# Miniprotein binders against a7ua95r516to809: the designs that were tried, part 42

Target 1, 294 residues: a7ua95r516to809
Amino acid sequence: ASLSLLSISDLVPDLQFIFFWMSNAIEILYFIQQKSPAYMQTIELMDDKAGSKESLLSATISANEEAMTILEEVIMYTFQQCVYYITKTLYVVLPGLLDCNPFGTEPSSEQCRRAAGVCVCAVCVMPEAVRRVVSVFQTTSDLLQQYQVHSEIQSQMFAYLFFFTNVSLFNQLIDKGPARGWFQRSRVLQIQASVKILLDWAKGAGHNHLAQKFFAKFCSTVTILASPPQQLSQMSWKALCAEHPSLKPVQLHRILTQYQLMAELGPLPIWQPSSEDEAYIYRTVDLLESFENH

## First folded at step 16 (miniprotein)

Design dm10
Fold by ESMFold2, look of step 17:
Structure dm10 (fold): chain B 294 residues (1-294), chain A 80 residues (1-80)
Amino acid sequence: as target 1 above (294 residues)
Amino acid sequence: SMTYEVTIRTDNPEYLELIAFALRMLAKAMNLQVEEVRREGDTLRVRISGTPQQVEYFEEWVELWLKQKGIDAKVEVREV
């Protein structure tokens, strides 16, 4: 497999090969699981004059478990290969999401007026940066369906892809945001709109539950940053933690600090961390997220 | 324990690697010893050791798996 491939379309032949073996290993594992109980019963019903039936049954159980373990290892390895290649493509295209403007040139004022007082043109814009990310997700979905991959494995794959996307976007926003001006209110609103397009794709593809779960940290960050000062300044630290449980104390503290700088607010007593959380707001080791799955 | 040769012929030789893998896993799951797997063109020859009853179940599993997968193949078993 080539690590230099930058487009998902370039990876499709390699992914087809890997999905073929993954899906077949899953099917063989399921077949064995379904057929083994009846086979073990035939051994239990054997005429055993030599007293060897217990040894044969024990050996067969062990061999059966060994076969299933080998298949599980093949499934795990092929799953990891798929995720590796797909996330390499995602890693390249995701940064553009933070720089794009989904509110670009309005397609038509006549179309916007038809939407009963809501400008759907701004919401429906799919800039090239967002389209590139959606293309990776859509191609993955198409391949999983083409090879009839078990639905549980499909869910696990998208869970990881959404997790990876969340970590990548969150880390870049926190780490590069000050230098790139990404905490400016207008930029945050553009980022929020771009993420909404991704969430709409996930909902339409049947992955809404996974996207809601695994984008929570990045979405919480953007929601806080997008909040008007009049509204956010009335929310205590305790209330913010309750509304955004995905954010660690050090992360929430950093987000509020950047918000204060952008909004030119002084320290707010209502944002004072609880005494328990004060121990954690300086844990810089916990600021950025790990790409490693737990 | 007796030695058998399982012969699988298919019009779709692109599936022979998958079939060989499946046969190894099915045989292992039944505690059958696979002694040799050999490909000859569009034919797969597999040597296994087991009781006649075990081999009958193995043949049944292989035929059922091929049918469920939709692979058009002919399975023959003979004692060697």
Scores: ipSAE 0.769, ipTM 0.952, lowest interface PAE 0.5, mean pLDDT 85
Fold by OpenDDE base, look of step 17:
Structure dm10 (fold): chain B 294 residues (1-294), chain A 80 residues (1-80)
Amino acid sequence: as target 1 above (294 residues)
Amino acid sequence: SMTYEVTIRTDNPEYLELIAFALRMLAKAMNLQVEEVRREGDTLRVRISGTPQQVEYFEEWVELWLKQKGIDAKVEVREV
């Protein structure tokens, strides 16, 4: 099936299988971790018949560690598979978020339309492009809850998904934004509103801290671009660096340069990089974010 | 070491694969040798070798795990 046709709904059966095994492997691991110390103690308390006890204990410790390793491998593998499938669906739907006009009237979600005809729930009032992204996250959340996956693993899952989303949106905005007119104030305000809807969902889902952390770079970029020229032109390079610490100097410089071109501003000396940052603004290798270093 | 057969019967056959996996992991964690795992319809049979004390603890672990999972299953252990 072409990647373009892959919906999160189509992956639910496969994801359910993976989440089932992931959750159960975690539970078994935890069970063994809790029970093993007492079991080892029983071996330690056995009568030492000619050094057999020490050998038995050592063999049992080794066997226990091997069992734990196998379970950890299962957990890691299943986690990776979940991330792989979910990120594929995100890859398909995320570009729509940047082209979305959240101020337009769009129809309610299909699920709510089926149930009530017209639904005004938070999801139904979302623009379709935003709703598609939220649907991926909500489905993930629902599956994690359904299978009672350990909270730490849930946090790690959402951390990665938010990271992936931020990198994807940031890179697309930086790379394609000028050509697609996404740097125009009206378009930026649409993007800002769309991202706010996503962040509001994340807050409602209990992932506010993770969302704020991992979307910081994209949010900073959008915030700068959404700023009125009259306001932004009064901010120095140092002030912008301090206000937006998630942006590398090369990224900030690129954003400001494109902003300047779009707003038809002449060269602004106040935006000139500091002598300390001057060498870094030319590091084009650092312009786009990498998916590998998370 | 003696050989034992652990038989698990459940009304939830959908969990038999999970139960088999759990049994293998629990047995391994206890340094019990798993000789054979067989599924016969809705019954799982596991052959293990170990000391009587190991097998007693193994039975306890299996029963506790099943209870925690909310799986209704009967565990039977016999020497073979």
Scores: ipSAE 0.825, ipTM 0.964, lowest interface PAE 0.5, mean pLDDT 91

Design dm4
Fold by OpenDDE base, fold request of step 18:
Parts: C-alpha cells; sequence; structure tokens
Structure dm4 (fold): chain B 294 residues (1-294), chain A 80 residues (1-80)
C-alpha cells in the first residue's frame, strides 16, 4: 500500500497489539519491583547452610536484574514501534495541515464514530485536514487510555509526537513555504488558525504544557509571519530574539528575510543581527530541525 | 530442587499467552527454572524446578498478579 493511503485507523489493530504488550510489560515490571525486596529479604533471613544463602541471594539478584532488563527492553521496543507507526501516519497527514483553509465551509467527510448521525463535537466540526491530524493524536490517546498505560509513558509518547509534528511542520514551512505561498499573510492566518485548533485539542486532552513546549518553534514562526508589517518592522532583532527564544538566529534571520521579500519592505536595519549572532546566521546546517535532537 | 507443575485454568483464554509470559518473567525474577510451558485449550501448565520456598512464593506472586490484572483464574500447584 502506498504510504499516502496509510491511515491511523488501518494501524489500530497492530497498535492495539503493541500497546497491549507494552502496558502489560510495564505492569509486570512494577509488580516485580514491588515484590522482589521482600522476597530477597526472605532469602537473607534463611538459615545459613555453608554459604548457600549468599550464593542463592547473589544468583537471585542477578536473575532479578536480568528479568527487569528483559521487561525494560520489551517496553522500550514496543514504545519505539508505536512511535514509528504513529509518526508514519503523521508524516502522511501533516502536509495537508499547511494547505488547509480552516475558514472554508468544507464539510467533515468522516462522521464521528461515536454518533449515528451528524456530530457537532469539536473534532467533527474541524476542517478535514486538521481533523486528520487530530485523529492520529486522538487515536493514540484512546489507545493509551484503553490499555491504561502509565502516565509517564503517555507523556513521553505525546512529547515525542509533538516534537515530531513541530519539526515536520517547521521544516516544511521553512523549506517549502516561500515556493508554496505559505508566507503570504492570508495563508499564514490559515495556518495559524489550523494550529490553534490543534493546540486547543491538545489543551482539552490534558497535554497543554507539552504542546506549548514542543510547538514553540513552529508557533513562533507562524506568529512572526502573521504579524502585520507595520508592527513587525518596529521590532528589533534583539526584541524578536527575546520574544521568540525557541528560534535559532539562523532560523529567525531566514524567516525575517523571507518576510521582507514577501512584504516588499526593503532592507530593514532594525532586523540586522547583533555582532554576536552574525556568525550564527550563516550556519545553514542549523536552519532545519533534526528529528534526532529529541 | 524439586519439580512442580503449576496449572492455571481461566475462562479468559485470550489471556493465556500473557499469563505464560508473566509466569516466565516472575519465575525468572525469582531465579526459578521454567522447564516447560504447555497450553491445553483453556489451561496453561508450567513445569518449574525450585525449592519448596521458591515455589510457595511463586504461587503467591502468580495469584497476586492475576488478581491485580483482574483475570479470573484458578492456580494449582503439585509436586511431580
Amino acid sequence: as target 1 above (294 residues)
Amino acid sequence: SMTYEVTIRTDNPEYLELIAFALRMLAKAMNLRVEEVRREGDTLRVRISGTPMQVEYFEEWVELWLKQKGIDARVEVREV
């Protein structure tokens, strides 16, 4: 099947299997961690028959550590597999978010599975492109809840997914934005509205802090691009750096340069990088975000 | 060390693979040797080798784990 046809719904059975084993491996791990100390203490209190106790204890400690390691490996492996599959689906749907016009009257094609009729829930009223992205996150959330996955693991998973989403959207916007017209104010406002819907969902899902943290770079970019020329032209490089600390100097410089071209503002001395940042604005290797920096 | 057979019967055969995995991990964590794991329909039979004390704790751990998991299962242990 072409990657373009891969939906999160198609992966649900496979993800369910993985989440099942992940959750249970975590539960078994915690069970062993909780019960092992008392068991080892019992061995320690046994009558010493010619050093057999010490050897038994040592062997038990080693066996316990090995069992824990195996479980940790299962947890890590299953976690990675979940992330891999989910990020593949995100990769397919995320480009649509940048091209989405959320102000259009496009009816949501997919009815909420929970309602036999027209659902007016927050997800069902979303633009289709936004809904597809949200559906990936919602499905992930539902699966994590279904299998009662530990909250820390849930947080780690969403942190990574938001990170991935931010990197993907940011890189696409920076790389393809000028050519696709995404730097045009009207398009930026559409993107801003679409992202707001996603962030509102994340807030409603209890992931507000994570979303704010990991989307900061993309949101900063969109905020700058959405700013009226009259307002942005009054902001110094230093002020913009301070207001958007998630952006590297090279990234901010690129955004401002493209904004300047798009808005036909001519050269703005006020946006000139500081002497300290001047060396960094030419580091093109740092322009795009890496997926490995998490 | 003596050999014991642990028999687990459940009305939820869909969990037998999970139960088998859990038993193996619990046994390993306790330094018990698992000699054989067999599935017969709705019944899991596990042959383990260990001391009476280890097997007693193993039975307790299995019962507690099943209870925490919410799996209704009967656990029987016999020396073989």
Scores: ipSAE 0.829, ipTM 0.965, lowest interface PAE 0.4, mean pLDDT 92
Fold by OpenDDE base, look of step 16:
Structure dm4 (fold): chain B 294 residues (1-294), chain A 80 residues (1-80)
Amino acid sequence: as target 1 above (294 residues)
Amino acid sequence: SMTYEVTIRTDNPEYLELIAFALRMLAKAMNLRVEEVRREGDTLRVRISGTPMQVEYFEEWVELWLKQKGIDARVEVREV
C-alpha cells in the first residue's frame, strides 16, 4: 500500500542530499589526485637534515591512499543509495508500462510543470504510464546535471537503471505475460510502442547506446512477439538465435512456446531447438533474469 | 610538529558541514593530524598538528578548494 504512493517527487529532497555528497566527494577526490603529486615531490626534494625523508614520504603516501579510499567509499555508498531510491520508484511504475495503451485517447495528464497551459512537449503527450517511467529517468538526469556529477558516474547510473528496467520488464512479461494477455499481438504492439517512446527519450537524453545495449533482451522478446505468424513461422530456431543473441535458449524456447499457444499454430518443427541447445532449453533457472549480475 | 588553529569564516553557513568534511580529507591526504573540528556559528575552527611546510600547503589547498567550489570564505591560520 505505502509503496504505491511513493513518487519520485517525494524522494527529490533525499536524493538531492545524496547527490550533493556524491558530487562533492568526487570533486574532493579529484582535487587530492591533482594536488598530491606536487606535494609528494616537495617532500622528495626536502633536505634530509631534519629526519628521515623516506619515512615522511612513505607515511604521506599511506595517508593519501587512506583519504582516497574513504572518499571512494562515500562515493560508492551515495551511488548505492541513489540507485536504491530510484529503483524503488521504478518498481512501482514499471508494471503500468506493460498495461499501457498508448493508442488510447486517455487525456494527457494535467501536470506539465513547464507550462502554465496545455503543454504539447514530448513528455506531456506521452501516455501517463510511460510518462511516469520517463519522469523517474528525467528527474535522475536533472539531478545529475544539477550537481554536475562526473560523466562516468552518470553513465554507470543510467546503465544500472536501464539494466534494472530491462530485467524487471522482461521478467514480468515472461512470468505474467500469458496470464495477463500481454502475448496477444494487439497488447504486444502496445508494449512495443510504449517501449519505443522510452527508447526515444533515452536517445534524446544522450543515452542511446546504453539503452540499446541494456534493453536488448526485452526488445528482442517484444520484437518476436510482435512478428506476424506468417513471418515468424518461416524462421528456424537457428535463425532466431542468430537474430536475437541476447536471449538464452531457454528464454527463446519459452517465448516461442507461448507464441505458438497464443497464435494456435500447433507444433512447428522449424522452431525445434538444435541438438546443441536441447540441453539448455530445460534450464529453468536461466529463464528469468537476475538483478545480481550487474 | 607544532599545533595550528585554522579558522574559516563564511557567509554560506549551509556549506560548513561540507567544508569540515573537505578539510578533514585534505588534512588526511597530507598526513596532517586533525585534533579538533568545532563549529561556532558561521565559523569553523580546526586544530591541526604538523610541520610549518605542511600547514602552508594545507592553507593553500583549502583556499584553492573553496575557490573552486565558489564558496566565499576567509581562511586564517595561527600557531597555538
Scores: ipSAE 0.838, ipTM 0.966, lowest interface PAE 0.4, mean pLDDT 92
Fold by OpenDDE base, fold request of step 18:
Structure dm4 (fold): chain B 294 residues (1-294), chain A 80 residues (1-80)
Amino acid sequence: as target 1 above (294 residues)
Amino acid sequence: SMTYEVTIRTDNPEYLELIAFALRMLAKAMNLRVEEVRREGDTLRVRISGTPMQVEYFEEWVELWLKQKGIDARVEVREV
């Protein structure tokens, strides 16, 4: 009950604190990395009279490495905390994307707080369920920019968030899709349109490559399910494997089997797995994606 | 090694925790021993032990870091 009320806006103060420390830890690390060589060289040039120069240098190198390690740990910890909070929010809003009808005229109830008036930004005109997902990503982007987080860390964060989103959506679609009617052609087309809006946002935000890479599995699934029966029934197992390389054989087989049931198609010999893939289609452990494979 | 007190005064007291953290990390990176960190209102006092050369570099690093961060702060170093 309480998780359904958690919005990304409620987490902004906590996230701001974490992003502040993450950004500053990165800057301090960079500062030390830039200044340490000259400092070490100064120690190296000191008079050897005390025989302590080598020991001092060694101790300083060790201390320097320890300081950098501590900063790296702070960066990793803060990164993990950000991801933890953001993914919790995503977990709550992502199911709504699968049930979304983007062709419905339901006005988005929440106006963008950025404008004093009616905001007509691309986010405000989105279907509510899509807007909620996009708002998580947009808030993340805004915070990363606000605290001037290093571009590599920004890319890693979005990579992980897209990965998480893909795994979550894919697993939900595969596991619950048949029971929820998400494999019905009309529903699939709605899902496809909703995902397109999300991908268009990601493209506009400069994350097109990451989005294409990390959403590949979910997009492939939706593309197959959105395909007309006449078209899909002409595609061989081998052709489908080649066109959708992100899907494991067990996943493709599951999708095709559910498609066949939904479309009331008889057995299609053309979709029979190859002899090489036949052993893999029964590996149910590989059916759902793991969140640990990042 | 001698003991020094580094005093940082800033009009941006919201950054005192960050400054304290940065000073600890910079001191550690330089193999300086931080003996004590105290906050007195809008002033941070840090006691460090090191050589005169190390403390001179430490002062330079702290001033440069504060400047790069855009934090208006005065740094004073004294032997104690």
Scores: ipSAE 0.834, ipTM 0.966, lowest interface PAE 0.4, mean pLDDT 92
Fold by ESMFold2, look of step 17:
Structure dm4 (fold): chain B 294 residues (1-294), chain A 80 residues (1-80)
Amino acid sequence: as target 1 above (294 residues)
Amino acid sequence: SMTYEVTIRTDNPEYLELIAFALRMLAKAMNLRVEEVRREGDTLRVRISGTPMQVEYFEEWVELWLKQKGIDARVEVREV
């Protein structure tokens, strides 16, 4: 059976249904929030001849809160369903970013720029593996805009998708990198270029701040591995920790070890962890990231 | 407390499920009891129980919400 059935294009009808209900639940919630104060005030200004005013107001407040709770649960459920479908497709396509060569066909990149004049066409110069990931993000963005989903919910959606992307890419690089040759310099430069295309998409889509925040760990890793040996060899362990605060000591230590192997360097005295950090570099439980947002 | 029948007729019957959901949520937010919801083709019929003041606000909320959504519908409320 083909796992290609997990593609984002096959899921669009399901996502359209879910976004339709999510957006409408949000709108009804805000409608109630906007209108309820005046309605409650009308009840408060009623004459209380039989003591029914206090009972009516109390019951109405409770019912109002129950209605808003139901709508919030619908919004949460539909958000989780969207995330479930979208991340399943991301999980399938993200590994390809680590294996692709974004410096591929020179003619397609030059032809796109030349034919378009001053026009920049990210899709036309994009390797297929990167295009598949961008397609998931772009389809998500298009659906959120089509259904006019509230901007805060759109931001939360992309925050989670970028978080998921970072965890997936970082864990695969650390865990599978030695076996796949992903720490070799030529491969690291290819990975860096592929991720740059994703970051450019996020910037153009208005999500630059979210991408900067949630890709920090993976980007720090690639930045270290892509740095020239002479430049990086001048930085101490403490300086590297300060420059890359998103990396835990065990993670930084693992990355530097792989850098030494890739650059054919022996152990460097300035990269020795401080005595304070030496206790943490052996915590293998902290090496890989969790998909659960703690 | 009195019983009313709310009738909604629309040229956009594809929205009737959304309209039914919205009516249930708006009624609940106002502490109106929804006794019955039934669909008859392009028409939605809803039975609610409440005071005349509550039902007057409910009708206003429904009409305003339908207008904000751009749903072309006619709302009729009758005591039963």
Scores: ipSAE 0.776, ipTM 0.953, lowest interface PAE 0.5, mean pLDDT 84
Fold by ESMFold2, look of step 16:
Structure dm4 (fold): chain B 294 residues (1-294), chain A 80 residues (1-80)
Amino acid sequence: as target 1 above (294 residues)
Amino acid sequence: SMTYEVTIRTDNPEYLELIAFALRMLAKAMNLRVEEVRREGDTLRVRISGTPMQVEYFEEWVELWLKQKGIDARVEVREV
């Protein structure tokens, strides 16, 4: 039976509903925060001949805090629902980045280049697999802007989406890479080029700092695998750890082992872990990353 | 503590559900009790209980919030 393909365009109506309520809950929370001090001051300055002012103020402060708590819960719940649905579509399209050839010719890419005398958008020039991922990010960005979601919430959403992307790509590369031939240098260079297109999108969208932070582990992996053998063989384990602090010892060890195998550099390990790291290079529980955000 | 009816009429009735939510949150933030929220066509009727001072500030907050949101609406408050 054929599997249904989740697409971001199929989810847009549901996402519009959720973004509408999230954005409005944020605006109402901000409104209350801005207006409450003056209102509380009015209570503090009122005539207290009946002796009820302190009780009224205390009750009002408590009710005000309850209202803001309810709004914060609505914002958190709607945020989580958005992320859940967006990452479902993202999970489906991300593996294509590992299989695509960004240097090849595709009908849409050739059509755009052939029509050089007309306006050509950057999205239609990129490989289809990259375009599908960018479409998820771009649609998310457009919806956040359409509903004028507060910039801090937009940053938090893209922080999680980039975190999710890194975990998904890294785990699939490490886990399925040997069987899929993804550790061969020509494929690593294709993957590197595809990721650069994605990073360029993030920079142009104003999310460069988040992308640099959250893609570090995957990018370090690809950088190591793309290195020439002469250059990499001259680097010690300690130097590689210092150059790639995002990689755990077990992860770095696995990457170097696969590199040595694919480059046919013989059976004897070239890179020798420090005595302090040696206890950690076999912890397979630490090899793959968790999707759980703490 | 007295009971008031807040009537909101708008030429944007698609916003009435949002307006009802906003009124509940604004009233709660001011320690006003919302007793009932009813939608009748393009009109929203809200019954609240509070002091005249609380209700005057509530009306001001509602009108200001509607203006900042860009919702064309008429707000009427009457004691019931």
Scores: ipSAE 0.777, ipTM 0.954, lowest interface PAE 0.5, mean pLDDT 85

Design dm4
Fold by ESMFold2, fold request of step 18:
Structure dm4 (fold): chain B 294 residues (1-294), chain A 80 residues (1-80)
Amino acid sequence: as target 1 above (294 residues)
Amino acid sequence: SMTYEVTIRTDNPEYLELIAFALRMLAKAMNLRVEEVRREGDTLRVRISGTPMQVEYFEEWVELWLKQKGIDARVEVREV
């Protein structure tokens, strides 16, 4: 593993090597699985003149299982290596989503920029930070297709990549958000728009279910923060918990606290935690998400 | 149990490492003992031990796998 690589393009040769071996290990495993029953049947139907048929069958079953285990370990190891390299690039590019403006008030051309943004398509401009993240997902998808990786493995890889993205964005927002001004309403709306572009990519790539499942916590956070004060102040703690079950009490409490500060609201009685949740709003061990669970 | 030498020659020598791996896995899946694997240029030489029946099926599996993978290779099996 090289940690000096900051672009997915720089990692493509390493990823091609790993995907090559992963895809071939999968194909060999499948081949053995398809051919072994008939071979075992041939052993079962042999003339047992030497009286060793049962020993041969038992040894062959054991050896067959061992071969499949080796292949499964190769697949798991190469999968983990792919995820390692890809998430290293995601780690570098994901923070930019929290700092970018997807609304693009300035035109991309110099003429449009000098004309004070008279480009009618300025709202449709995808910022470079979003393009960098989409490029990681798209390159991964292209490589998986190029090497004809089994569809279940492709789904598992994107499940982890979306999980990693969610944890990384959520933790960055909670941990660095106050100092970086990411809780300001205009910034939250920009973040929400950037995430929408990622969700649209995932839907178009056939991963909508995985994205909805694994982005739930970050999306809930941004949805709450983006809500107008008039609307959010009408929702009780219980209602917010019910609408956003992915958020732990300490996380919801922190999000509402930052919202109050940003909107210059005093404490709201309707946001008082339920008696059941009150003990949990100070569990700082539960505030940030673990990259080890999903 | 008899000893055989399997010789693989291919027009695509960049695949020889993959072929060697596949042969090891196929042989193991059939309970054949792989005694030696050597690469000599565009040729792979594999020494295996097993019954004539096991080696016959091994050759069939290797030829079928190479065909399904699209690797143009010549497979020869000789008792040694």
Scores: ipSAE 0.773, ipTM 0.953, lowest interface PAE 0.5, mean pLDDT 85
Fold by ESMFold2, fold request of step 18:
Structure dm4 (fold): chain B 294 residues (1-294), chain A 80 residues (1-80)
Amino acid sequence: as target 1 above (294 residues)
Amino acid sequence: SMTYEVTIRTDNPEYLELIAFALRMLAKAMNLRVEEVRREGDTLRVRISGTPMQVEYFEEWVELWLKQKGIDARVEVREV
């Protein structure tokens, strides 16, 4: 019941406040950076009767650097607060993406399908779980544009949101997948379709390269699980590692174990880890991803 | 080093907290000391200490920043 209180719409006033201060701190920092050289030159050109010009210049350079450090700290703090609020919403809505069926709704009306871009009818046909995730990303994008946040900061924010999404979905699938039936082939194909919708949003929003980079682990997982048994059984462990470098040995091993069970390929291991990887396939400390990035 | 009072009057009092923050950051970037900040309705009064040259540049920076931000405000500086 209280889950509805974590809607992105409920957070908009708080996010507006934080984006306002973040964007203005960035603008003030840029203003200081632009104006300071000429000001420092003015100090250097002063009529220096007491021989104190160099101490004034040194003190001013130091104070200038301190002011910029304060602004950088405000920017970092406000960025972290934005991410905190947005990821709390994502944490609640992301698991539903693993349970939804993007194929179970009646086909979209021809009228909605004729629209050149995203339309309200297309969103209504989209599974509710996927719509909720897209709404978080879209609302974030709209707020960043509304407050004219620097494009580099916008990219950093979406890089982290995609990273968080990837970690959250991957960890949920690995940890809860067996009990929830998420490794069943029909479910995997539904998950693959749902993730495609998110990737299409990211491409349309101009974040394709970030999505490709930061969704890699979850996308690799789903790609492996969706592969036909005849094709996957013919691939060696080494080939799978080369094709899916984002997966650690323990993660690949777990995914292949679940795949073998659900495809009914018998109990004997099909994929033999390389000698260098064999020590790592049981490292459970490496199984789940950390939400802290490098 | 002399003390000055900077008075900011605006038709948009919702910006006064931002203006106060900007003034603190601009003053610090110039090694000016902010002694006091008071808000009186639609007016912001800031006391700073520094040389006449520093305060002249500070006034220019504040006016330019307000213009670039699109905030309609009147800036007055007087020695106190």
Scores: ipSAE 0.781, ipTM 0.956, lowest interface PAE 0.5, mean pLDDT 86
Fold by OpenDDE base, fold request of step 18:
Structure dm4 (fold): chain B 294 residues (1-294), chain A 80 residues (1-80)
Amino acid sequence: as target 1 above (294 residues)
Amino acid sequence: SMTYEVTIRTDNPEYLELIAFALRMLAKAMNLRVEEVRREGDTLRVRISGTPMQVEYFEEWVELWLKQKGIDARVEVREV
């Protein structure tokens, strides 16, 4: 199937299989961790008639560690597979979020499958492009809950998905934004509203802290771009750096330069980077975020 | 070491692969040698080699794990 046709619903059977094994591997690992100490103690208390007890204990410890390592590998592998499939789906739907007009009355084509009839739930009233993104996260949440995946693994999963989403949206906005008109104030306000809907969903789903943390860079970029020229032109480079610490100097410089061009502002000495940051604003390698940093 | 056959019968055959995996991991964690794992319909047969004490603990672990998972299964152990 072409990547363009890949929906999260199409991946649910595969994800169910992976989540099943991930959850059970975690449970088996936890079971072994809970039961092994008493078993080892039983071996330790055996009568050592032949000096074989120490060797048996050592062999059992080693075997136990090996079993736990295998389970950890299964957990890591299944986790990576889940992330791979879910991020593939996100990759397809995330560009639609940047083009979304949340102020338009586009009827959601897909009604909430959870209710018989017209559902007026928060997801059903979302713009279609936002709903598609939220559907990926909601499906992930539902699967994690269905298979009772350990809370730490759930947190790690959402942390990575939010990280991926932020990197993807940020990189697309920085790289393609000027050419696609996403730096225009009207478009930025649409993006800001769309992201707010996503963040509100994340808050409602119990992931507020993770969402605020991992979307900080994208939100900072959108906030700067959404700022009125009269307000932003009064903010110094140092003030902007302090207000938006998630942005690297090269990123902030790029955003301000594109903002200046879009708003037809003359040279603004107040936005001149500090002497300390001047060397960093030319590090174009740091302009886009890497997916490898998480 | 003696050889034992552990037979697991379940009304939930969809979990037989999971049960087989769990048994292998539990046996490995206990330093029990798994000689063979066979599926015969809705029955799993596992041949293990170990001491009587190890096999007793293995039976206990398997029964407890199945109970915690909510899988209704009968575990039978025999020396072979």
Scores: ipSAE 0.834, ipTM 0.966, lowest interface PAE 0.4, mean pLDDT 92

